# Ledger of designs, part 4: VH-VL binders against q9zuu9r114to356

Target 1, 243 residues: q9zuu9r114to356
Amino acid sequence: IAWKDLTVTMKGKRKYSDKVVKSSNGYAFPGTMTVIMGPAKSGKSTLLRALAGRLPPSAKMYGEVFVNGSKSHMPYGSYGFVERETQLIGSLTVREFLYYSALLQLPGFLFQKRSVVEDAIQAMSLSDYANKLIGGHCYMKGLRSGERRRVSIARELVMRPHILFIDEPLYHLDSVSALLMMVTLKKLASMGCTLVFTIYQSSTEVFGLFDRICLLSNGNTLFFGETLACLQHFSNAGFPCPI

## First folded at step 12 (VH-VL)

Design k4
Fold by ESMFold2, look of step 12:
Structure k4 (fold): chain C 243 residues (1-243), chain A 127 residues (1-127), chain B 113 residues (1-113)
Amino acid sequence: as target 1 above (243 residues)
Amino acid sequence: EVQLQQSGPGLVKPSQTLSLTCAISGDSVSSNSAAWNWIRQSPSRGLEWLGSTYYRSDWYNDYAVSVKGRITINPDTSKNQFSLQLNSVTPEDTAVFYCARESYPDFWSGTYSFDYWGQGTLVTVSS
Amino acid sequence: DIVMTQSPDSLAVSLGERATINCKSSQSVLYSSNNKNYLAWYQQKPGQPPNLLIYWASTRESGVPDRFSGSGSGTDFTLTISSLQAEDVAVYYCQQYYSSPFTFGPGTKVEIK
């Protein structure tokens, strides 16, 4: 995936500028992790949705998005998108929830559907939780937020997407859970899934796991490039790294 | 190379139970990358899938609706085999029975249909 | 149930010439999300079990000669043997694996003319 001169405008409240993303350029290579970083209102979620073709009706996109070198819309089901908040079914176990998603979404042999589910469980480090109830609003006791995030991502994996967009995978996770999530996502990328996701803030340990960074502030792309190049770029300019 | 070797009687009386066994070499009946199937072939119905057994964290069975209630497929991990039992057989169940492997090579590729087959066993249901 | 049909029932072709077998399904076996046709072709020689030739409608199984090719989409599919060899005398079956029950076509017998 690549984008060139991408601008997104929003119909909004009278007091706000309608440009949310301003002339952004970048790319994500197959099997890599590309992160969009920035503070609140930087445009990172809007950029993520623009790349995925998920902009709301109130938004207009200008510029170009390329998929495999072509100006083509991605086929429905060829990519996954994980929202910041996800509705799970608390009365089901993790395995059951994923299996029913596979039954509803996929054709083919039942063995394939179960195999995709078990591989998604393994990929998201959910093996110890697979037979536990998800829990939720109707059930007071359930999975912790880190486990629930991994289940949300695993659900999208049952569609076998080659590119996965994730809005804030680390949101409200403690530092240990956040590190484990990023290690898990790095391994997933190594299996051939292209990952593009947003992050509000990053620890030094988590930062080292990214392949490529798109740094946003107030809709502007401050930096795009490899992780080590990001450190060198700001160090050479005489400023501390803004991440 | 995966090989499937079938055994079992070729004659069964009506209302009795048909019982066949498929021995596996070159793979494991408990492999996460394979499901183990029974398929029959008769002149009147052609090729017909009957059911499967496979292991993915637990053992599962899937049976064709046409034989559900009469069919049981069991793995035997100690002998690396799986079996077919078909209860209450009639002459319409006369067929060549095959065991077959269904492979799941990886997450992205999905399953192929049946890549390795047993040699076949003609089972005749007759008085 | 997705009903599979094949034509012709029997086909005689001279050595080295093209053999063409058609398969039709009563419902589409194309999954639009991945753009794959859940259709396989099998070869069954006398006294032997079926052997997988082609899956995903057009992908040859490992070890299958290049003279075998599959084409088509949705409900209409074709198996082509570009240059018939003596060892290709067999019955050829199509199979859908889009939905249960997984069904096979009635077969097309290929003979040397």
Scores: ipSAE 0.541, ipTM 0.789, lowest interface PAE 1.8, mean pLDDT 81
Fold by OpenDDE, look of step 13:
Structure k4 (fold): chain C 243 residues (1-243), chain A 127 residues (1-127), chain B 113 residues (1-113)
Amino acid sequence: as target 1 above (243 residues)
Amino acid sequence: EVQLQQSGPGLVKPSQTLSLTCAISGDSVSSNSAAWNWIRQSPSRGLEWLGSTYYRSDWYNDYAVSVKGRITINPDTSKNQFSLQLNSVTPEDTAVFYCARESYPDFWSGTYSFDYWGQGTLVTVSS
Amino acid sequence: DIVMTQSPDSLAVSLGERATINCKSSQSVLYSSNNKNYLAWYQQKPGQPPNLLIYWASTRESGVPDRFSGSGSGTDFTLTISSLQAEDVAVYYCQQYYSSPFTFGPGTKVEIK
């Protein structure tokens, strides 16, 4: 996936003329992890939605998004999108939830549903939780936030998307859970999935797992490139890397 | 190299149980990159998939509706084999039975279909 | 269930000539997520099990001669033997593995004219 001169304006609390994303450029290679980093209201989520074609109707996008070198829309099932906040069914086990999700997402064709569900469970390191009730936030015995987030991601994997967009996969995760999540996602990427996700901040360890970084601030792209080059970029400019 | 060796009787009486075994070499019955299937072939019904057994952190079975309720496919990890049991057979069940490996090497692509087959076993249902 | 059909039922072709077998599925076996057709072709000789020739509609299995090729997408598929050899005399089957239950075509018998 690649984007060129991507600009997003949104109506609402902001004036229609207010640009949330300003002329962003970037790309993500297959089987790699590209992170969009930035502070709150930096436009990172908007950029992610723009790339995924999930902008709200109130938003207007300028520029171009390319998938496999074409401007064509991504077909159904070719990509997944995980919202920052996802609703899970607490009364279901992880396996049940994913199974039902697969049934809903795969209408008209039954592509090895059971295998797909198990693969998704394994891919997101949820094997030990497959038979566990998801529970709710009020259920102390339910899944932890990290596990719940992994379930949300697993739900999208039932379609075996080649591109997965995740809005803040580390949201409300502790450092250990965050690292586990990133390691899990890294493995997913190594299997051929292109990952594009947003994060507010990360530890040095997590940061090292990214292949590329898009650093946003107030809608502006401060940096885009290889993660290892980020430090050099800011060093050359006489600034510390804002990670 | 993967090899599948079938064994079992070739003659079964009506209402009895058909039993076949497929021994695996060169792969594991519990492989997470394979599924183990039974397929039969007859002039009247052609090639017909009957069911599969596979391990994905747990054992799973899929059965064809046409034989569901009569069929059981069981893995034996100790012997690295899997079996077919078909109950209450009738002359309509007469066929050449094949065990086959379903390749499942890629998460994104899924199965490659049936890449290795047993030699086949003719099972005749007759009084 | 997805129903598979083949045409012709039998085909006689001279040595060195092209053999073409068609296969149709009652519904598309193209998966939109990866743009792959979940269709396989098998060769079966008398007294032998089916032998996988082609998977994903057009990918040759290892060891399969390049004279075998698969084409098509969606619901219509073709197996082509560019230059028929004596050893190619067999029954050929298409098979979908897009949806359970996996289903096979009725087969096409290829003979030497």
Scores: ipSAE 0.315, ipTM 0.747, lowest interface PAE 2.5, mean pLDDT 91

